# Designs tried in a protein design chat: VHH binders against Putative polysaccharide deacetylase (cda1). Part 9

Target 1, 320 residues: Putative polysaccharide deacetylase (cda1), of Schizosaccharomyces pombe (o13842)
Amino acid sequence: MYETRDLTGNAGKPVDTNPWPNNSKIAVSFVVNYEEGGERSLLYEDEGFETFLTEAGLMPFPNRPVRERSIESCFEYGSRCGFWRILNLFKKHKVPFTCWAIGQAVEKNPVVVGAMEEAGCEVGSHSHRWINYEGVPPETEYEHIKKSVQAIQKASPSNSAPRSWYTGRASLNTRKLVCQVYKDLGLPQPFDSDEYNDDYPYWVADPLASKPGAEDDKGLLIVPYTLEVNDMKYAVAPGFCNSDDFYTYARDAFDVLYEEGLEGAPKMMTIGLHCRLTGRPGRFRGLQKLMEHITSKEGVWVATREQIAQAWSAKHPYKA

## First folded at step 18 (VHH; from r2 with S111T)

Design w4
Fold by ESMFold2, fold request of step 25:
Structure w4 (fold): chain B 320 residues (1-320), chain A 127 residues (1-127)
Amino acid sequence: as target 1 above (320 residues)
Amino acid sequence: QVQLVESGGGMVQPGGSLRLSCAASGFTFSDYAMSWVRRAPGKGPEWVSYISSGGGWTRYADSVKGRFTISRDNAKNTLYLQMNSLKPEDTALYYCARSDFTKYRGTSSFTYHFDYWGQGTQVTVSS
């Protein structure tokens, strides 16, 4: 897998059939990353403390084999305050999000899964730990994938396993391992968001098939994610300074795609959020403005990734 | 108490087949990766095969690829090793072994390692 790259896609042409309900001009996926409790710490026998997507940014911080309580405290704000502030906004506007939930974070605070389900949100999996899986052996990554699914399902009042998948810092084995774990657990194949390369879902060959195009190739649906319309840019360079930077960028991305939809090319958009980042009051204002902008427009479908995947698949089935 | 009990060993001629079983108790079998390890006369332990906790991810030592098949039945708490085309070099005491691969520290090369072993079952391949 990944022996070649698909640089062509649909060659700039719109997809022929609008899959979105009510002839919507855009499908919008808000994503809330729930990572708090899965990050690196000596408490979890990691080699050091977490330095990615923190309030410290890329400061020259000597990363030593110690705990850094200030960083841990900032993550705790995400689980204690930021998650709930964001959830309440979505409940107020009566629209859902999809959560990328880290399995270990769910184990340490399982109440968030029920709260999200009660609000009509989708709980997907972000694997078990919030680490870089490239260096993790496939044997370990398999068990992490499985543990994350089980942790989310156990915390779920409906006993639901996650239908949507995103690892982020993935290995070359991740896609196949995820599909294998779901098969071993007797679960339907998940929708894979470990791509960033298009404004609509698309099919790839089933990584478990004997070969691409074979009779056992049932396809794998890719629902692309984003690292650019993403509040991680508050904590990386080049990035956002104030909440208007985030709002303006996300609004402009929405307006471009919405206008393309009005012109006959309806697409999807993803907006990535982190509890510990946008959950801070100063940044939260940007999300409030964006939510008001998006929900005031006609022909906008704010949906979970599972809903988007199902709508797309109904109009664009896989052809092996 | 974690308990692993191997069975199914015996004496066979070269080219023959055996199926080893390992009955597990005292822990949640489906939570753990499992391996077969063998110890030939006068030799140290040799890892033979691995299977993930869910059963769908497997690995084999080069010396047994294509001849041995590891499998598990999580409903029966049992690990299996189907051994075909046996050679005199396969003569050994065969152990089932449990691993917890959910912890990865990243400071050492990955090696198959085990926290519990059974007593073993003898496989002898000779005419």
Scores: ipSAE 0.703, ipTM 0.890, lowest interface PAE 1.5, mean pLDDT 93
Fold by ESMFold2, look of step 18:
Structure w4 (fold): chain B 320 residues (1-320), chain A 127 residues (1-127)
Amino acid sequence: as target 1 above (320 residues)
Amino acid sequence: QVQLVESGGGMVQPGGSLRLSCAASGFTFSDYAMSWVRRAPGKGPEWVSYISSGGGWTRYADSVKGRFTISRDNAKNTLYLQMNSLKPEDTALYYCARSDFTKYRGTSSFTYHFDYWGQGTQVTVSS
């Protein structure tokens, strides 16, 4: 896989004039990253402390083989406070999100899975650790993928395995390894979000097929994610200085896609959130404003990634 | 507690085939990656093949690629090695070995590590 790049997509042509339920003009996927407990720490035998998407600043401090309790404490805010503040907002507005859950984070705080399911949210997998998998041997990455699926399923009151997948800092082997793990576990192939390159779901060849287009090629549905409509920009440069920056950027992205939908090209949008970032009260105000804006509009479908994948697949089945 | 028992070895002519089995007990077999390791007379251990805990990801030493096939049946707690086109160089004591690859710290080169081994089964390739 990745032998070629698809720089063309649909070449700007509308894909479907009515892909979403109830003639909706936009499908909106809120995503909550639950990473707290999976990050690098000497406590977990890692080489150093976590330096990515922290409160330490947009220019991280030099890493050393020590613990940094202040960083760990900021992650703990996400699991202790930020997650619940965000969950309560979604319950108030009666709309769901999809969670990217880190397997180790779930093992260390399994109650969050049941809480999300009871609220109607989808729990997807974010692999087992919150690390860069580019340097991880495939043998280890396989076992991490499997362990994350099992951890989430074990914590699930409905015994549900995750149907949506996002690694983020992935290797060139990740997509094939994920599909292989799901096949080995006897689970349906997951919906893959390790792409950032379109406003629609789209099919790629099944990584496990003998070759693209073969009889064993059942396809893999991509549901793109985002690094730009994403609260990670509070912690990277150039980024958001305050919650109005996040709100304005996300609102403007929503308005553009919504208007395109009203003009006959309905699309999907993703909004990425992190418990420890947007869960802080000062940042949380931006999410509150965005939620009010979105819910003030007709023809908006706020859905889980599984729901979006199912709606799309029903109208656009894979053709090998 | 952990037990790994190999079987299926024997004497085979060059070009022949053998199928090794490894019966596992005392642990949750499906949670662990497995390998075959061999020790030829007068030599140290040589890693032969690996299979992931779920069975779908495999790797082979260059000396056996295309001739050997590793597989597992997690319902029967059994690891297999199908050996085809056997050569005299394949003569060795073959061990079933267990690994836990979920721990990777990034401070050393990845190598195949084994926490438990069987007693081995002898494979002899000669006319």
Scores: ipSAE 0.694, ipTM 0.889, lowest interface PAE 1.6, mean pLDDT 93
Fold by ESMFold2 at other seeds, look of step 19:
Structure w4 (fold): chain B 320 residues (1-320), chain A 127 residues (1-127)
Amino acid sequence: as target 1 above (320 residues)
Amino acid sequence: QVQLVESGGGMVQPGGSLRLSCAASGFTFSDYAMSWVRRAPGKGPEWVSYISSGGGWTRYADSVKGRFTISRDNAKNTLYLQMNSLKPEDTALYYCARSDFTKYRGTSSFTYHFDYWGQGTQVTVSS
């Protein structure tokens, strides 16, 4: 559990071995959140409608126990239009993304899983509902985690279970519960992205081990995510006013990390996207510009989180 | 069609052990969380222990923690309760109970709830 904090990390030291293929100067993970159909709604027996990462956070929609069809309609744009617009861009540039897929959203629109697999993208899990899990009992969260894995696997033409995990609004129990569910299902332990605190993957002790460092401690790989190079900033204040704000910020973040890679410290970068946000045409222009910038550079590896995890683990194994 | 059939009860001296079993049929056993619930003479039902649908997440009432172990074999559709260091206050009718925890509204305190129960198996701890 989280009895202590690791405020040190590598203490500013670059890693001693470049894990990225072809001596790449940066590994770039694009992440597409597929949440549409998993959000709060009275239709799903929730207390009210969803207000997070929607126009409701920027509009006077008092949250109350009713259906709010305007906000539901904004989510539907993500699944009906935004997802496909984003997928087509990645197909044009022949680079993959990782999807955080909400299990219930997949159940309600399963064709998106096959479409992503055919395009070479990774489908990870975002748990079963798009809600705050902090107040959810561990008993319920366990079953949600399991249900999301099963929903994604059922929708997968290759019958693939997700290898990458992100809850987002997680509880203190989430990490251990995720590992326990995967063990109970006989699946390999997932790569965990419920951290925001480094430009490298890193190992923590296996939450299921008897004690940290014990013989049964096989480690858990953390592949950090981002809340700052993330199109959520279109929907929260103070945030991005237009697609140029997103492009400029993401470009500058990429350029800084790329330059550090040229100087001998090659790192990873994540860019977070939401179907209903960047999938809007006006915002989408920013992603188009970013894609052109990134793909114009030498020594850039655009990869799935599973690929990044595997490359890292090969060069930086746990207990070595 | 849902059936839960408990077995393994009996009379045991204080400090002894028993292992209860619950055979499940008529549903996909591995999809459901399971609990043991007991009813002592003159008392209402008391939740004893919980196990997640996959078997790896468990909880115990304080009165049995460290003495009882819940487990399940999903290939055999069977729930178990290993009861060690038994005390006279453990004397009760023990029920196998099924739960669906996938729905939870955050406006009320969480309580263990059950949609199906067995008929129970009697455990008596007496010299």
Scores: ipSAE 0.702, ipTM 0.890, lowest interface PAE 1.6, mean pLDDT 92
Fold by ESMFold2 at other seeds, fold request of step 25:
Structure w4 (fold): chain B 320 residues (1-320), chain A 127 residues (1-127)
Amino acid sequence: as target 1 above (320 residues)
Amino acid sequence: QVQLVESGGGMVQPGGSLRLSCAASGFTFSDYAMSWVRRAPGKGPEWVSYISSGGGWTRYADSVKGRFTISRDNAKNTLYLQMNSLKPEDTALYYCARSDFTKYRGTSSFTYHFDYWGQGTQVTVSS
């Protein structure tokens, strides 16, 4: 796989059947990344401290072989306060999110899985550690994928394994490794979100099939994610200066896709959130405004990624 | 205590087949990746094959690709090596070995690290 790139997609043509329930004009996926406890630290025998998506911005002397307690403390805010503030907002508005949970973070604070399930949210996997997997050997990445699934399932009151997958900083082997682990564990193939390239879910060939189009090719559903309608832009440049920047950008993205849905092309939209970033009160105001805007509109389906994948698959099944 | 006990070695003619087994005990077998390593007369250890903890991801040394198949049965705590089309140069003492791949070393050079080994089983390919 990845031997070629698909630069064409649907060539601008809308899908011929609206897959969203109640003739909805847009499907909205809120994603909450739960990463706290999976990040780099000498405490976990890593070679340095975490420098990505922190409050420190561009750091002089990054990756020094020491602990940075200020950075660790900011992550702890996410697990101690930010996660709960965000969860309570979604409970108030009676809409779900999908969580991408880091396996090690779950092991260190398992109560969050039960809290999310009770609220009707989906708990997907973000692999086992919050690190760059590009340089991680496939042997290690396999075991990390497996550990994350097991950690989330163990923490789950319903003993549910994650159905949605996002690695983020992935390798060229990640997609095949994820599918292989799920097969080895006897689990249904997950929905893959390690793409950023469309406003629709879409099918690719099953990475485990003997070849594309073979009888054993059951397909793999891609449910794209986003790096731009994403609160990570509070912590990278160029980015958001205040919560109104986040709100305005996300609102405008929603309005464009919603209007396209009214005109006959109903699509999906993702909004990426991090407990330690948007969970801060000043940034949280932007999420509050966005939630009010989205929930004030008719024909909006706020759903988990599993729900979106299932609705799509029912109307647009894979044909090998 | 970790124990790895190999069996199934013996004498075979060139072109023949053998199936090696490794019985594991003293640890949760399904949590660990496993390898076969061999030591030919007058040579140092040579990595032969690897299998992931779940069984679905495998790797082979170039010298054995297409002839050897590694597998495992996690319900029986047993590792296997099916060896076909055997050659005189496959003559060696074959060990099963355990690895913990949950830690990444952080270098561009990757080598297998094994924390436990068996006693080995002898494979001899000669007419």
Scores: ipSAE 0.646, ipTM 0.867, lowest interface PAE 1.8, mean pLDDT 92

Design w4
Fold by ESMFold2, look of step 19:
Structure w4 (fold): chain B 320 residues (1-320), chain A 127 residues (1-127)
Amino acid sequence: as target 1 above (320 residues)
Amino acid sequence: QVQLVESGGGMVQPGGSLRLSCAASGFTFSDYAMSWVRRAPGKGPEWVSYISSGGGWTRYADSVKGRFTISRDNAKNTLYLQMNSLKPEDTALYYCARSDFTKYRGTSSFTYHFDYWGQGTQVTVSS
């Protein structure tokens, strides 16, 4: 797969019907990444400690066969404090988020799944470990995907399996493997967020079909994610120096898409968050300001990715 | 007590078919990927086929691709190998083998690693 690239999309044409409820001018997906406990560590028999997307920044000794407690401590802040601070903000404003949950992180702190479900949030899967899956054998990646689904479902008070999927550092096999695991488990095909290339959901051919367009091609819905409106920029270049940088960038992105919606082209927007990054009090102020801005506007639908996928599919079904 | 018991071997003429079974007990079968491995006379072990824990992802050695089909029934804790178009070169003792791929260690090269094996079932293709 990926033998061709789609550089055209809709060629700038607006959708023919507004898929968002109440004639909303924008659909907003907040995403909270819950990764704490899934990162590289000697405790998990990895070759070294984690160095990516942490408060400590880049360390000069990657892949050392030691534990780095400072980095582990930064991740622990996310699970101990940051997650709850963020969850409480969403409860206060009565709007949901979608979580990308790492299966191993859920196994090590399952209470977070019930807390999110009780708050009306969606728990999606971020695979089993927080690692780079490029170069991981397909046999191993299959079992990680399956284990993450089972871990989330086991921790779920409603026994719900994740309907939304994001790997992030994916392999060229990931999309097909995810679909295969869900089929093997007898679950509905998930909505795939391992793309960054549009302001709308869109359909691709079912990776499991005999051929694109064949009778067995039921399609796969892509719900794009973001690396730009994402608090990872606190920890990578070009980055945010303070919470006003995050707020200003996210506000401006929202305002542009909202304005396009007012002019007849309603779109979706994603905002990516990490418990250990935006959960820190100084950075959290930026999220508070953004939430106030977004909730002050008329015609804004803050929704889970499953809700967005379902609203889109109802108005724009797949045509094999 | 992990136990793997193979059956279904026998003698068959070239071009014939056999179906091997492997009964698994002592562990949660659906949590583990499974393989078939064979040992021909005078040769070392040769990996034949792999199936994922859910059953939907399979791989085959080049020597058997298109002729053999691996499958599993997780409700019955049973692994299968359907062998068609058998050749004299397929004569071997066939083993059912278990591995756990969820403990990835960052190896860029991939090799199969098996922690439990059955006693094997003999397949003979001749005359």
Scores: ipSAE 0.517, ipTM 0.826, lowest interface PAE 2.6, mean pLDDT 92
Fold by ESMFold2, fold request of step 25:
Structure w4 (fold): chain B 320 residues (1-320), chain A 127 residues (1-127)
Amino acid sequence: as target 1 above (320 residues)
Amino acid sequence: QVQLVESGGGMVQPGGSLRLSCAASGFTFSDYAMSWVRRAPGKGPEWVSYISSGGGWTRYADSVKGRFTISRDNAKNTLYLQMNSLKPEDTALYYCARSDFTKYRGTSSFTYHFDYWGQGTQVTVSS
C-alpha cells in the first residue's frame, strides 16, 4: 500500500451528480476532537509529558521524563469545560458535529458519548491513545484500534460502534489494520478520514482485497479531513494569533467552496476543533462568528461524516 | 486462574502433519493476542507464530512460514496451530502463550512478550 501516489484525483473536473440533499451547494462537517485523557503522560507509562498542540506550542518546554501538571491541567479544561461549551453551541444552532473520540479518553469520562448522541452528533474513533502511531508495532496498533471501538460502543447508550475513523498521526499499516479490526468484529467497514487531499469523498480499493479490482474488492470510502481549517493552528507557529484569525480563515475557505457550489461544483468542507483549544472563551468567539456566518447562508448542509458518506455513496457508488 | 492447556502433540514422520489445540479459561479469550512458542531440546524458547485478539492479523517465524497456520475460535476459547510438512527440526515442546500488546513501550524495539504460558505439548518428528 502507498507504493504509488494519486496526484490526479478528478483532474479538476467537478462530479457529475450533486450528492448533497436539497441541492445544497456545500456540505459542512464540523469535527470535535475529544482527546483529553489519551495524551502522553508518565501516569500512563509513556516516556514523557505531552508536547503537541498544547498552550506551550509557541515556546516549547524542554521535554523530559517527568509529569507536567500544567499541561495536564490544560487538557482537563477541555474535558471539564471546553467540550460542554462547544456542545452547547451546536445544540443552540441545532446542527451536528462528528467527534473523533480517543478510546482511553472515553474510558476515563464516558458521559461525553451519551451527551453527544443525545444532541444528534456522531461519535467516531480517534484510536485508543493520542500518540504518534508511526513506528508503533502493528500488533499494538491492532489492539488499540479494537479497544477504541469497544470503549466507544460500551459508553454508547445505543450501544453504537463508531462508523467514522481518523487516526491522524498514522502508520503505513493503519488503514489496513482499521479495516481488519472492523471485519474481525463483524462491523461494516468504516469511513476513513486519514487523508487531507480533496474536497470530495472518494473511493479507493479495499485494503483487504486480494488485489485492486478483484471480486473481493468492495472499496473503501475516503472522507478527507483537514490540518489547515483546524484550530490546531492556535498551537502552531506561525498560526492563529486570535479568534478573528481562525474565523476569517475558515470563513474565507467556506466562501470559496460555497461560491464553487453556486457555479455547479458543490463540495465538502471540514472544520477541525479541539475541546481544550477552541473551548477557551477567547478562541470560542471565533467559532461563534463562524457558526453565525454559515447559518446565514442558503443551501448549506451541516452534517455528520456518516451522513456525508451515505449521501455520497448513494450517488457515487464504488465501481471496482 | 488463567489456564492454557495444550493438546494434540505426538510422534510423526517427516513430511507429516499435526494440529495443536490450546484450551483457554479464566480470562476473556477474545481480548488477548495469542502465540505459539516452542522449546527444542537443549535450546531456549523460540517464538513460532502470533495471532491478534480478533483473529485477522497473523505473523510467523521465518522457519515455519508456508507450513504452519495459526488460527483461533473465540466462541470456543481455543487457539490452534496446523503444522504441515513437518521437519525433524520442528521437534519441540510447544506452548500456548498469551500477550497484552495494548501497552506501547517505545518506537525503537518490539519483541513478542508473554504473561501466561501453558505446560506445553510435545511434538516429535523422527525417522
Scores: ipSAE 0.699, ipTM 0.888, lowest interface PAE 1.6, mean pLDDT 93
Fold by ESMFold2 at other seeds, look of step 18:
Structure w4 (fold): chain B 320 residues (1-320), chain A 127 residues (1-127)
Amino acid sequence: as target 1 above (320 residues)
Amino acid sequence: QVQLVESGGGMVQPGGSLRLSCAASGFTFSDYAMSWVRRAPGKGPEWVSYISSGGGWTRYADSVKGRFTISRDNAKNTLYLQMNSLKPEDTALYYCARSDFTKYRGTSSFTYHFDYWGQGTQVTVSS
């Protein structure tokens, strides 16, 4: 796997002039990352503390084998306050999001799964820990993947296993390991979001098939994610200085894709959010403005990644 | 009370086959990765094969690749090792071993480590 790169995609051609329900001109996937409790900490026998995607992320903060309670407190804001503030906004506008839920974070605060399901949101998996899986042995990564699926399913009032997958800081083994875990658990393959390279879903060969195109190749649907229309840019450079920067960037991305849809090339868009970042009141205003903008337009389908995957697959089944 | 009980060993001629079994009890078998480890006369333990807790991810030592197949039946709490094309060098006491790989820290070279293993079953390959 990954022996070559696909630099061509659809070569700039429209894939489908009407892929979305109700002749919608854009499918919008809001994603809420629920990571709080999965980050590195000596409390969890890690080597040090975590600064990534926090108020301290750009500070000279040498990692040491200690706990840094101030930063841990910033994560706790996400689970205690930010998650709920964001959830309530989506309930107010009556549109869903997909959650990337870290398995260990779910184990430490399982009520969030039921709250999201009750609101009509999809709970996908973000693996078990919020760490860099590059260099993690496949033996360990397998068990993390499985543990995350089980944690989410256990916390789910509907006993639902996650249908959507995103690791983020993935290894070269991640995609195959995820598919193998789902097979071992007797679950249908998940929709894979560990790509950032297109504005619509697309198929790749099933990583578990004997070879691409074989009789056992049932395909794997990729539903791309984003690192640029993403509130992580509050905490990385060059990034957003204030909530208007986030709003303006996301609005402009939406407007470009919406206009392309009106012109005969409807696509999908993802907007990535983190409980501890956009959940802060000053940043939250940017999300409020964006929701007003998007929900004011006709021909917009705000959907979960599972819904997007199902709509796309129905019109574009895999051809081995 | 973790218990691992191996069986299925015996004497075979070179080129023969054996199937080892390991009955597990005292823990949730499906939560743990399992391995086979062997100890030849006068040598230290040698890791032979690994299988993930769900059964679908496996690894083999270079010396046994293509000849040995590890498997598990989580409904029966049993680990297996199918050994084909046996060689005299495969003569050893074979142990079933349990691992918890969920806590790898990433600061040291990864090695197979075991928190419990059984009494072993003898495999002897000779003319």
Scores: ipSAE 0.694, ipTM 0.889, lowest interface PAE 1.7, mean pLDDT 93
Fold by ESMFold2 at other seeds, fold request of step 25:
Structure w4 (fold): chain B 320 residues (1-320), chain A 127 residues (1-127)
Amino acid sequence: as target 1 above (320 residues)
Amino acid sequence: QVQLVESGGGMVQPGGSLRLSCAASGFTFSDYAMSWVRRAPGKGPEWVSYISSGGGWTRYADSVKGRFTISRDNAKNTLYLQMNSLKPEDTALYYCARSDFTKYRGTSSFTYHFDYWGQGTQVTVSS
C-alpha cells in the first residue's frame, strides 16, 4: 500500500450519475471532533502535555515532563461547554453532523454519544487517543483501534459500532489495521476518511484482499476529509484571525461547489470543527452564520458521512 | 485469578509437527494480545510469536517464520501454536504469555513484554 500515488483521480470529469438524494446539488458533511480527554497528559502516563491545536499557539520550548493545567482547562471547555453549544445549533437547524470521537474521551464522558445519537448524528471513530500515530507500533495501534470501537459501541444506546473512520495523524499501517480490526470484530468495513484529496467519495482496493483486483477484493470506500475548511485554522498559521474569516472562507468554498453542482457536477463538501475551538462564543458566531447560509439554499443535502457513503455506493458500486 | 495453561507438548522427530494449546481463564481473553515464548535449557526467554487481541494481526521471530502458525479462538478462550518442520533447536519449554499493548509509550522503542505466563509445555525435538 502507498507504493504509488493516484495523482489522476477522475481527471476532472463530473460523475455520470448524481448520487445525492432529491437531485441535490451538493452534499455537505459537518464534522465535529470530540477529542477532550484523549490528548497528551502526564495524568495518562504520557511523556508531556498537549501542544497541538491549543490556545497557546506554537510552543517551541522542549516538551517538559509536567502538566499544563491551563491547556487541559481549555480542552475541558470543549467537553463541558463547546460540545453542547455546537450540538444545540445542529438540533435547532434539524441537520446532522458526523463526530470523530476519541475512544478515551468517550470513556471519560460517555453521555455525549447518546446525546449525538438522539439528535440523529453519526458517531464515528477517531481512534483511542488523540496522539500522533506515526511511529506507534502496529501492535499498539491495533489495540487502540479496537478499544475505540468498543468504547463508542458501549456508550451507544443503540449499541452501534462506528461506521466511519478518521485517524488524522495516521501511520502507514493505519488503513490496513483499521480494516483488520473491523474484520476481526465481525463488522462491515468502515468508510475511510484519512484522505484529503477529492470532492467525491471514491473506491480503492480492499487492503485485506490477497491482491488488488482479486476475487476477495471487496473495495474500501474513501470519503475524503479536509484540513483547510476546518476550524483548526484558528490555532495554526496561516489561519483565521476571527470568526468572520472562518465564515467567509467556508461560505466561499460552499458557494463554489454549489455553483458547480448547479452546472451539472454535484459534489460533496466537508467542514471540520473542534469542540474546544468553534465552541468558544466568539468563534461560534462564524458557525452560526455559515449554518444560516447553507440552510437557506435549495438543493443542499446536509448529511452524515455514513449517509453520503451509502448514497454514493448505491449509484457507484465498487468494480474490482 | 489469571490462569494460562499450556498443553500439547511432547517428543517429536526432526521434521515433525506439534500443536500447542493454551487455555485462558480469569480475564477477558479477547481483550489481550497473546504470545508464545520459549526457554531452552540454560537460556533466557525468547519471544516466538505474537497475535493481536482480535486474532488478525500476527508476527513471528525470524527463526520460526514459515514453520509456525499462531492462532486463537476467542469463543473457546484458547491460544494455539501449530509447529511444523520442527528442528532440534526448537527444543524448549513453551509458554503462553499475555500482553497489554494499549499504553501509549511515546517514541521509546517497542519490545514485546508480558504481564502473565503459564507453566509451560515441553517440546523436545530429537532423533
Scores: ipSAE 0.725, ipTM 0.900, lowest interface PAE 1.4, mean pLDDT 93

